# VHH binders against q9lmt1, part 9

Target 1, 351 residues: q9lmt1
Amino acid sequence: MLEKESDLTAMEKPNNKHAADSFSSEDLVSPVKKAKKSEEVSGGGEAVAAVGNREAEEDKPSFVSEEKKEFLVEADVAEDKGARHTMEDVWVVLPDASLDFPGTLRCAHFAIYDGHGGRLAAEFAKKHLHLNVLSAGLPRELLDVKVAKKAILEGFRKTDELLLQKSVSGGWQDGATAVCVWILDQKVFVANIGDAKAVLARSSTTNELGNHTEAGNPLKAIVLTREHKAIYPQERSRIQKSGGVISSNGRLQGRLEVSRAFGDRHFKKFGVSATPDIHAFELTERENFMILGCDGLWEVFGPSDAVGFVQKLLKEGLHVSTVSRRLVKEAVKERRCKDNCTAIVIVFKRV

## First folded at step 1 (VHH)

Design o04 (framework vhh_7ocj_1)
Fold by ESMFold2-Fast, scan of step 1:
Structure o04 (fold): chain B 351 residues (1-351), chain A 121 residues (1-121)
Amino acid sequence: as target 1 above (351 residues)
Amino acid sequence: QVQLVESGGGLVQAGGSLRLSCAASGFTVSSNYMGWYRQAPGKQRELVAAIYSGGSTRYGDFVKGRFTISRGNAKNTVYLQMNSLSVEDTAVYYCARETYDWGKEYYFDYWGQGTQVTVSS
């Protein structure tokens, strides 16, 4: 285990070689279906879009994957607009996306897109990203981790390319951050741009100081994503090389806190990137659940606190739908989250 | 120093069998996702078989029932038992270990030098 953790830490430096290989490949994406009414109704995201986040949070059903011998995936989402007048978060909950392709590997897909300047970029990503990842060669029979990561990277690139074209034709400049999860066979892939976060709850009997936890039960919170903010040295350097300016309050061109997002077409020349960080890991009996949240959730919950909150409710026997609703209610009502607040809780059950 | 060394390749007649070995150093195979890839002349590398850290195995449909991936934890070695070989199995076979990170656009793989398998008709 230590070897896996050390390898992950040691390889944090950006490596452009594999990204360059992906971006140097020819775009073989099939022609986009001609919309009957508008480009927004291209049919490319119908299955994903059908999950729609317009339903009342308390009325949303729990989503459960088809039973597998190794594990069962149960997930649900909750959202609240907070103190905002608009809801610019959108989400995807597909606990068994493999049903669209009989005889293929298990594929579960979850995502939160946090819109800024409007919700059109978030809605475009919700409709198109997963389909673009599939079209880029996401493995469907035998999991090749390298092929999966290349497909995810290309899917992000293609989604942003098509989104920017639509933003020009539609006269909008919306942007969106993203945290996305694919569960392929027994592996989890987490991809993010911006400041939304994915946190894993993993069984552990010792803390980072080597102290044994005799009570035995506390789960360790593992942050699976790296935030992309203009103030961070790595991102600041990349932005400055693109001719971008970071204000004293840490904002790109005085406006954006985040350095990576879908859309934001007027900021692309200043270094706003849609290239995700991708983290992958294997599901074992030690992985209990994941929490995906927009920045609004993480402003009022630390990762360990959120894991403890969810663990307590799961131990009380509450269903994932109730757990997700209570997490968002706690964030907004008790902890006074002022921003849009969206969370997805994904529970792994061994069967 | 991390390295993977393949052995066991060679010339075999159609219908024959070979057992490939991948000796690992600098890490433990029992804690890692390991795969066998192959590459025929003029083709891209393709994944043939994989073993997860928990011991479950997966195979490409074209080798399912004929090939078996396994590991010997004491020797820190991954094996590929290849039965009922056909001319189409002729390729250089590579052992690979996948590692993961965040902050890179891609991952880092450890690859062996490869071992040639030639199946005659």
Scores: ipSAE 0.014, ipTM 0.467, lowest interface PAE 7.3, mean pLDDT 77

Design o05 (framework vhh_7ocj_1)
Fold by ESMFold2-Fast, scan of step 1:
Structure o05 (fold): chain B 351 residues (1-351), chain A 122 residues (1-122)
Amino acid sequence: as target 1 above (351 residues)
Amino acid sequence: QVQLVESGGGLVQAGGSLRLSCAASGFTFSDYAMGWYRQAPGKQRELVAAITSGGSTRYGDFVKGRFTISRGNAKNTVYLQMNSLSVEDTAVYYCATDYSTYPRYEGEFDYWGQGTQVTVSS
């Protein structure tokens, strides 16, 4: 079964930077210089190999595109204020993020930022996080999963650093939670801070009734994110180590329900972190779609129920734009969601 | 750098039990999720069990109620207790770790062990 969210305790990624920082540049440079001799590619065969390769290309069969094996990503967003008078959610929908920063790899980016105490932190994250992740080395030519995860982590750190500087100069204390997705080639990366969720709809992989699971069986809902709330054991421990206190009603310093967010300048000393949890997985024929939602959506929709709702509409032939709007209207109109409600539906079409 | 070394595999009769161990080194073990996968002849690799840094567990339906995953953070070791073994459990069992902080039925892991053979005879 699905684990309870209170059972999901995450340790922050260990930081061995202090050990790396103790290394001298001389220690690092010497081995690299030696490597150049072992990588010496010298011989009369080099030119012959290059010419042979070029001549061999003339005998190759006509170029055959593997485009039909690639996934087509279609996505859209819907939002509603609920019973609130202000809208503090902001979002990003970039089905082709490579248009502004060209590279060989397919790149798509989606995000929801749920503001609290105002919308300025959410707006800052919307404008800067993706650019900071790209600048930190998100792969554009050759996919390396560890390099991508490192770039995402650094992008979150840098975004919060710059955001906090702006909050000081501007005299504001706004904060924001985030759920963010990057799709690089056939790999999906999900990063979150706070209580927004990403849910994957995937063809069933293990079932005692597997021999009887036919096309009519519902898709499995997989929660891809771990919520960061002050009441959860690992977050509580981390907060206490930082000198923060959690009230009997589960709030950091009696105020914040979440333990991780961008901004929240005055709570950083008490343990509010902008360090995301990052999850990566491969796109296959089994992945159907993802739903990203703020906490308002998930208060009125369970993950399996949301997946079933979206699947039914997609099977009826509705476009993703209509599906996302129907999902949010169902949440607000029929299920009485009173908070800001924002959802992004991302559909993976096999071509 | 990162090493995962499985042990405890072997030949066992149907109905028997085995305990697999995976000794981890080169990273802060307590911060990462750990998993056990298996690959039987002619089949692709499948998830058997996973455990988060906090101890939450996930099992494949074919082993649920028979197998138990656990971790000893002080020893940097993850365990798989396998009870009521059947011929269908015959496979090479692999230990794996990733940067995820929650269990998953399937997905990408950053490091893999070399595997340990489990053979169940009728």
Scores: ipSAE 0.000, ipTM 0.157, lowest interface PAE 16.4, mean pLDDT 76

Design o06 (framework vhh_7ocj_1)
Fold by ESMFold2-Fast, scan of step 1:
Structure o06 (fold): chain B 351 residues (1-351), chain A 122 residues (1-122)
Amino acid sequence: as target 1 above (351 residues)
Amino acid sequence: QVQLVESGGGLVQAGGSLRLSCAASGSIFSDYAMGWYRQAPGKQRELVAAISSGGSTRYGDFVKGRFTISRGNAKNTVYLQMNSLSVEDTAVYYCAAEVYTGDRWSYEVDYWGQGTQVTVSS
């Protein structure tokens, strides 16, 4: 029951990010009806299922009441300046993020930092955030979800503290938004500040009225991040209580659209926060992949559109590196993304 | 942080109906799925119904055909129409704004209401 409700968040998207009219009218009954009509397409899904069944039978007992498998995490990034003269997006792709801090838990880390006013805040966050999160007590031997979330919060706080000190000594005021992922064993933590997004592609729940085929069942796009913009009521309230003013064009002090960021030294007194929202979920057979993207990607791709695009390419057997490049190319060349466009695709393969 | 305020709970006879409302501060309805959870004494809190900002709905099997969730984005309000109530529907009903499940067996809920009591007498 609980997992059925996770599908519903996939349908939420900002109007300015919506590229397809059908996305707003989409309902959860439509895929079931289409699946029933398209039973002939099931052949490919059965072939993929047969491969999975072979792996399970070779590696595991015939019956396991609680099967815990390690996932193979494959990821890659692509980027394009769009119509901009400079590239201020910075990224992290670490399928093994435990090299400097070894432990018994698998640790993978992925992030996009979208710089504004220059690249220096984004580059600082890339260099220091993960290390600060590890130093704050990110679990390395035994997973504790509350400890992990506390470590991420402290890592963000410490990173911003050190970044602000560096910005003073260096005489710069750059800022950066962030969307960050840590995968610890079989649990995923997503943390964000600003307007970059993480979207999960999750298989639909088991349906008693289903058509006995996996082909044609759409993946649900689930938005895992909450955007932080100065115009949103709760963010606006914090800014106003801090003495900040939001202009008629929706910008803090007439300049910043986002209400949370690393850096932005001169705006901290007006309520710009580096405190992330953190979401956690368990990797199961239903989690297929994630897409991390800066605001430029999401201007031209709705979450469901991006999931459908990536799913189609993965079903054609393309490697994640090719998929990431095709996604960014589609955004920039076909959909005319004008901003810096960076995307990370993270694929979960059960072994 | 946003606040969720429930109303419409109360005492009702078996076979009767109630309509719960949940008013939210801010514009969370444009970004999040909204849900209704319930918790009976001695039980875990369970999801009753959920609705996306686009209007897609999900229901617990025990309420399908009897309950209907809906939303009014202009008023930042989510509703739960409860028909054909049974004694087993007696619980505290919580409004929730949710983004995603935290693990295989739970939901990470960003905002909770304080709850409203629904009591169904035989």
Scores: ipSAE 0.000, ipTM 0.122, lowest interface PAE 13.6, mean pLDDT 74

Design o07 (framework vhh_7ocj_1)
Fold by ESMFold2-Fast, scan of step 1:
Structure o07 (fold): chain B 351 residues (1-351), chain A 122 residues (1-122)
Amino acid sequence: as target 1 above (351 residues)
Amino acid sequence: QVQLVESGGGLVQAGGSLRLSCAASGFTFSSYAMGWYRQAPGKQRELVAAITSGGDTRYGDFVKGRFTISRGNAKNTVYLQMNSLSVEDTAVYYCARVEYDSSGKYYEMDVWGQGTQVTVSS
C-alpha cells in the first residue's frame, strides 16, 4: 500500500471511506490523538535545521550585554481531557531538578508525554526518561553542550528499550509522543518525538534593559520543534527503508500518523523511532516565555496566536498558573478542542 | 435506522457474574469497532472494554482479568462477560459504536445504546 504523490487524471478513483472502520488495538483507546489529517508541508532538510531556529540565525541581537543577570524560571501546567473519555497526557514540571539530583549546575526540566492506545507508555516515560538522561551523563557541574545532547539521545534510547521490555511482559502496545525541555545554566535543550510542539516567545525590539519599548514590535513566535509525521518526506523515506507503508490517509500501516514515539511495539519494525530531534539555544534578554503543548493544543492554536494569548494575560499581571489554565480553557471551551489538551507555560524573568 | 440495544443487566451479589449483550442494527456491524462504557452516579463515563472489527481487545485497568469483551459478527452482537463482580462495578453500562468523525481527526463514539443497569450488592 504505497501512496502516489500526484496524478490528476486519477482523481475520479473510488474513495474508501470505510478504511477507517478497521482499527488496531492501539486505536481502540477512546482518545486517539493520531487520527487527524494534515495539509502541512515540510521540506528542505538537514538534521539540525528547525523552523524555530530561523530568527536566531537571521535576526540575532546587534549588540551583546557584557553584564548578564540570571533568569528566574516560573512554570505551570494545565490539562483537560477535552471530548475524550480518558486522559492519556502526562507531564513533568521541575523548575529546580537539582533538588532531586544534587549538582552545582542550574537544572530545570519540563515535559509533556501524549499517550495513544492507552496511557502506560506516557506514564513510563514520565517516570524514567529524566532518570535515564541523568544516568547517561547529563551535566551536573559544568555545561558541555555535546555531552548534554549525547545524554539526552541515550536517555531516549534507553527509555524506549526498557519500555518495550515492559510492554512485552505486561501485554500492552501503548505509545507516546514527547516534547521535553532541559534548562542547564543559561542554555535550553528541546527534544521531541512525534507531533507535540514547543514554541518560544522572543522579543523583536528591546531597550538597554531588555524591556520592550512603547514603539517596539510584539513578541515573535518561534517554533522550536520539528514534527515527526509519517507523511513528511524525510520520515516517509526512513519508514519505507524499514518496509513500512504509508496509506492514502497519511498513516503508517493505515494507523499511526506520527513516525516517532515511545512504545508502539508492533510498529517498531516498520520504522517508528524513539530518536529525538534536539534543538539548543541560549537564554538572553530576548527570550520571554515558552509554551509546550500536545497536538490537541496546536490544532486549535497557531503558534503566533498562542504567544499573543499568553502575552496578553501576562501583561494583565496574571500568574503563570492562571495563564496556563486560561490557555487550556480557551482551547477546549471556546475553540472546541476535542482531544486531550495539555500545556506548560514557562516564563523567564530577569532577577 | 442505526440502533444499539443492550440487555443482560440486573442485580447480582458480589463475586457473581453477568453477561451483557448489545444487538446492533442498521449498519455493517463487522466493519466497526465496538465498545462498552459505564457511568456510576456522580462519576464520569469511563471506557470498560473495546474490540476492533479484527477482534483485538482493550480493557480499562479496573476490569482487566475479570471482564472479557467478544463479538459475534453473524449475530451483529457485542458481548461483555463480567466475572468476580464487586460493589464498585455498580453502574449503567452503555454499548457504543466507534467511528472517526467526518474530518478523520477525532475518535468518537457516534452511536450509543440506551444503557443497562448493573447493581452489585454486598
Scores: ipSAE 0.000, ipTM 0.120, lowest interface PAE 18.7, mean pLDDT 76

Design o08 (framework vhh_7ocj_1)
Fold by ESMFold2-Fast, scan of step 1:
Structure o08 (fold): chain B 351 residues (1-351), chain A 122 residues (1-122)
Amino acid sequence: as target 1 above (351 residues)
Amino acid sequence: QVQLVESGGGLVQAGGSLRLSCAASGSIFSSYAMGWYRQAPGKQRELVAAIYSGGSTRYGDFVKGRFTISRGNAKNTVYLQMNSLSVEDTAVYYCAADTIEVEYSGTYYDYWGQGTQVTVSS
């Protein structure tokens, strides 16, 4: 108990003074670079034109394929501190997460990391998670869903392993929840730890096999993530098997509401896990957009309300950047969100 | 870490009934869409029935009015009540779980059971 009290006192200390004032959000890591261009004097314009025509012909739809629709993915983020003195949310918006190789599978990547006890764990995850997922074998040429899910699982594991090592050497105990999206070709992967949420806006079917449960509503809100809270039966059981205690108010060791997070070094022995739930689905013309949000957004917006709000603004012809800002402003200014509020809106447009 | 365990399959005569059960372990059951699929020899897997978060249901065209899907959240179990069975219902029946709405054949499920054989004799 005395050791736990010492650990809790360290965590409750106001923002780590070594990071609070001088710590800047780090840019996404340099290893994700565009392919080198060779710039050399060579042949004339007719050769270049011939190559262009050949490439265009190779890009024609395969006659072996049935109907396949191309999607443009547009996304933007907005954030606000709410009533808090610090901003501990960080985010990733990469409509094309790879600049390396023309002709590989399109990879789009979006994430929100909601920091607690400081921002260092969230910033570490922002900088390293996607690279660790790529290094673990995220598919680049042909989509294999099992391989993709294994790469995401290993990426989360490796990120937490390296983060915990840095937290020991740096003397910090910050933690972060995560909601992460990868779009590979026509498939979406959603991975989460903690209580951030991803919501999909999906229309009724455009063909005879229509969804009979949708009753003709234009868009339905579908929750894609399972929250990890200590009070939930599966998480409670796992925590108790690890020797952790859930207080009467539903908090792990009396402190954490969430049961899974990156970091939280002092709570790992009590069952805080960085293992995500991962769910995958195919993009069709029925998927209109997704909303990723930290817990601050979802405390003042129900999923259906958020979908309706975003749909209305998109129908008015507003760009996704304006829509995301209006959503966060509504949450903070009109709905009185008290916490850090971050949202990413991802719009799927058929070309 | 989600495991789906199916039971209740077997041999029945045409016009008979069976009740399949699928017990989910390690999941927050009420947050998952649960579905039953079937696969007859030489055919693709097809949707039989689905139950979504909030309790709404969907059925494949060939089983509407005959089959009913339900769940007991306290037990983390989903049931498929199959009435007025015909020989065309003979297949291996699979339980599946996902957090998104269950869709026809093109939906990707994260979790699948081992399957249970249902055989309907004439």
Scores: ipSAE 0.000, ipTM 0.192, lowest interface PAE 14.9, mean pLDDT 74

Design o09 (framework vhh_7ocj_1)
Fold by ESMFold2-Fast, scan of step 1:
Structure o09 (fold): chain B 351 residues (1-351), chain A 123 residues (1-123)
Amino acid sequence: as target 1 above (351 residues)
Amino acid sequence: QVQLVESGGGLVQAGGSLRLSCAASGFTFSSYAMGWYRQAPGKQRELVAAITSGGSTRYGDFVKGRFTISRGNAKNTVYLQMNSLSVEDTAVYYCAKEYVTVDTSGYEYFDYWGQGTQVTVSS
């Protein structure tokens, strides 16, 4: 492999303030997606897709990884409509996600799809994305990070291709943002399109051989995703080169706040992309848990605040299912989240 | 700066054994997964074995039961014990530190590779 000299100059960059610091004003603002609010989901989805998620649906969403000897992965999800009439968020919690394509490499998969203009794009992504990623060559025996990233990219591309075909034949225009996690062996891959976020809680010490850590402020919040909004410079440039127009209120063609999504058939010609940003990191003793959330969660919780909230409840001995419910309840009931609010908490435990 | 230095390669007859070592520096060795790759002339580089920070191991099907990867965290060294060598095992063997993304600016550092050590198996 080629080595980049820019990657060798410094081991660590200065922390981005939003990744390391407490509650920010950006976390108080949730973009209002008019398409998400106004369009009712028309039903649909294939029965075989629903049957394919039988294991996750039969079990209340509180899952433990089968890899008990290295890291135990315990995760759960909670959701609330907020002030919306419909629930357009959809989620995936799979401690073993490689069932249809057998291999020896552990694969855990978690995702939140935030629908807008209806639920159909989110439901399609839930049914097909992981299967398309597996089909594109997600490693099943030996982990190769470059191969895994290429499989994720191709899986997103193929999912959107098939989704758009179905949206044409079905006469719908729904779209969905996504934040997706795959845990392969000791590596975590985070892929996102749109404005959902993944936040990592990481110990502030170097992992001193399992010994003493500094008392107080042990966990740092690390934002693992970059939001795709039409108003952000790189996305704005890309949209404009595709012939798209960004209105004074920051919306693509006056309608869409996000610049990347599955679906949104009529905005594809104006530069709406389903190409994710992908970040990978290794699980060590320093990584404690992750929080995945839709934009509704992050409107009312700053990353550091969410990490502190979850850490306190975990220290009190609460199960991840209770922690995820308390997080969403706090967001909706106490912090006035008005949008659909969905959060997944993923806890890493070393045995 | 990350440095990986392989040693232990050489010429051996089919059925013989070799032990490769990789001395690592410039990072917290115990916290990262390590791997061994190989590349034969005219072939693509392929992953031979990997070991996680927790000590779990994975092997390519072509070496299962013959090769053993291990690590000595006190010595910052990863090892590859190669038994029952065949002529098809002839390749340059490379030590690798795994890829990690660690900051919110989207900064990623890539795999670091050693210079490699030649293994030649004769019949």
Scores: ipSAE 0.000, ipTM 0.140, lowest interface PAE 13.4, mean pLDDT 75

Design o10 (framework vhh_7ocj_1)
Fold by ESMFold2-Fast, scan of step 1:
Structure o10 (fold): chain B 351 residues (1-351), chain A 121 residues (1-121)
Amino acid sequence: as target 1 above (351 residues)
Amino acid sequence: QVQLVESGGGLVQAGGSLRLSCAASGSTFSDYAMGWYRQAPGKQRELVAAITSGGSTRYGDFVKGRFTISRGNAKNTVYLQMNSLSVEDTAVYYCAADWEYSGSDLYYDYWGQGTQVTVSS
């Protein structure tokens, strides 16, 4: 239902305007060391899991965000290369993204960028999208949902504009899908382009379950995002209006499965868009947690299965850092995920 | 919930030895794979040694033959015996616990606060 509501709130792509920008050498450096570690210590190769997280953040395995003292947000990330030789996923976990915007509402921000054709587009989006969204006016002294959605749209537009300029000057054509979350004043905004997905675990009412029991009251998995594939009617229409061709296998110009992404500069003229679908909802006692995942996670976990897996571990008293690691480990080791696999688990605790 | 507390760090001359201890409290220690990691200023955290619940061990390339990891399940403690120390071993040493060993040095459920080891020449 939330996925259908996201479809109904979909916005048209804003006009592209290009601006010159400089990309730092730091923006080209991978923050994840899992791939390098695996290559360096292959003698422990069987003991080195395909699942990993950043070593620099290991002393602080979870990020705790206090929101209005009514809801405490705890989140952590996990990632694994899968069977791939490279890691093209990147992520963002910011318990207070509004730190550079004093006097505004506290804003927690989480994102996964799933790179294709290289990791440069994903790295650029990781470093710039949240700043562009915040600069466009997402954090305010008072939250206005319409203004917040416009700020997110502008942030995506500006990020892609600057990314495309950098891709031209740097001679690369990398692309990336995105799933992004902002939490402020008990409201959650979810934005996506491509096939990365956000799933919400929400409690049923007592009327829906009859008598409340822990065993008889499972959490409902709600898909918050709408995947952007060339074969979908709205996407197909946009592609065709731009002169793009969709092959019999459902790929834009015979290559891209997704119809929206950051970067992919050679396909922008054929209708590849960086305009996100945005879904907003209110945090209540019914919302328990969210799972953000790249395509690799969702290939081996259905939404309900992922919610059930996370719920079981949380009921056992495991911390969100452990839960996210176990989820990705299950996906790669037990369910044989072959692609890069990245997941963020965001837990809403009442205080 | 498990809490890890490291001890045994300090200053030692090159060629000397130190024994680090990591005391675990809370959950069943014997079910955890345990690891020692180190981080020098400006460098990435790296694996020193790991031991599974079954007693299998793994070591970083630069400490093999010099360091020994062991566990005392009766005392809920993991140990790192460090011999033939060099100035390059100077770092903060961290203890880590993983409920079901994932094989990943970057994937431990719990971490200690760290203990400083300084090797002078």
Scores: ipSAE 0.000, ipTM 0.109, lowest interface PAE 21.9, mean pLDDT 75

Design o11 (framework vhh_7ocj_1)
Fold by ESMFold2-Fast, scan of step 1:
Structure o11 (fold): chain B 351 residues (1-351), chain A 122 residues (1-122)
Amino acid sequence: as target 1 above (351 residues)
Amino acid sequence: QVQLVESGGGLVQAGGSLRLSCAASGFTFSEYAMGWYRQAPGKQRELVAAIYSGGSTRYGDFVKGRFTISRGNAKNTVYLQMNSLSVEDTAVYYCARDFEGSYDSWEYFDYWGQGTQVTVSS
């Protein structure tokens, strides 16, 4: 049965977004209207022999004096129900997503979807999000960061649109949070909705300590995601502008802790959004590994603690599959995590 | 107690140059990505430039080739060198600290300076 859009979903609802929400990483994108392929304005292919030494006062793009080596990406996942009766976490581990992303750019893709009210939204996102991101124009030949971010944003929008249609026809109200990673060439993109978290372990030791980065130096834990909870000031403000209320127990309409999720059909009109925050960073010799985790992992592990735990096991020579299992086992058995606990460990090796 | 203090703004003629500085304190500067945003009256706030802790940079399309972002980790300062200024560059310029690698997301900038006014006359 066809129904008018005005009664089906919160999609296409302008009041859910502040103008400021569009100012961030996308800004006013000025695509290359035209590019001069010929660089020389005066004298074309004349020999340029003035390569002397320069003062290097100006920040210029790095001049490549050597071939960059490829990164080897090794990853694995572990999961445990904790004290829950059901497992509502769903995951994706594609350390080589070339079969799903044909082209010259290598692609890796990882995700955790934390279901609430059932598994159906998480399962839908696992099946459809990556494909929708690819269909939206994720770069296949040459990396363009702006194009990649736009594809990810559109992929999330399209996935939620289709999910909401299926939730209406199927009569279910399931929702899911998401933390998702795409690695294109040397660039990492992290997208999240809700309270799942991505943490990067990065070498932070500089020459200021008179100590170069060596085996045994601690890694800095860098949180790459901002949680979307109804009680957080910016999300609370957005919810209130949509007509939603935060109850005294910190939940949207007294029920939902998170302010962004796939699905949650009945809460879309109160400001639940599937619009992700998207971050990008460059892979260098400083990036060691990432940990993706659902909220259950992060309740019992602080980011620095998780990074330290993983670093110690990797230094002992353990494989990433063993490391991920040990991390989840520590969370559930020793640290008494009661929620579903899922973690993905992604290790970067420069060869 | 994170603080970001911008300086170097002012009046300049079209075609001129200006250098903005942002003095940072209260955190380990060398480990964070830093950025410059601008906002003209009645317009959207937009990314001007950002620099990762490792030194890689990103620029807004309207300033590529004219502006250069740099950092001095020993002095906890990020700079914006602005060349070939036009009237369209008139705005309040804000220094910001973001999470490592997340410098290009508005929602993830966790500290902002007070802003410094740049006015370009024709």
Scores: ipSAE 0.000, ipTM 0.176, lowest interface PAE 12.9, mean pLDDT 76

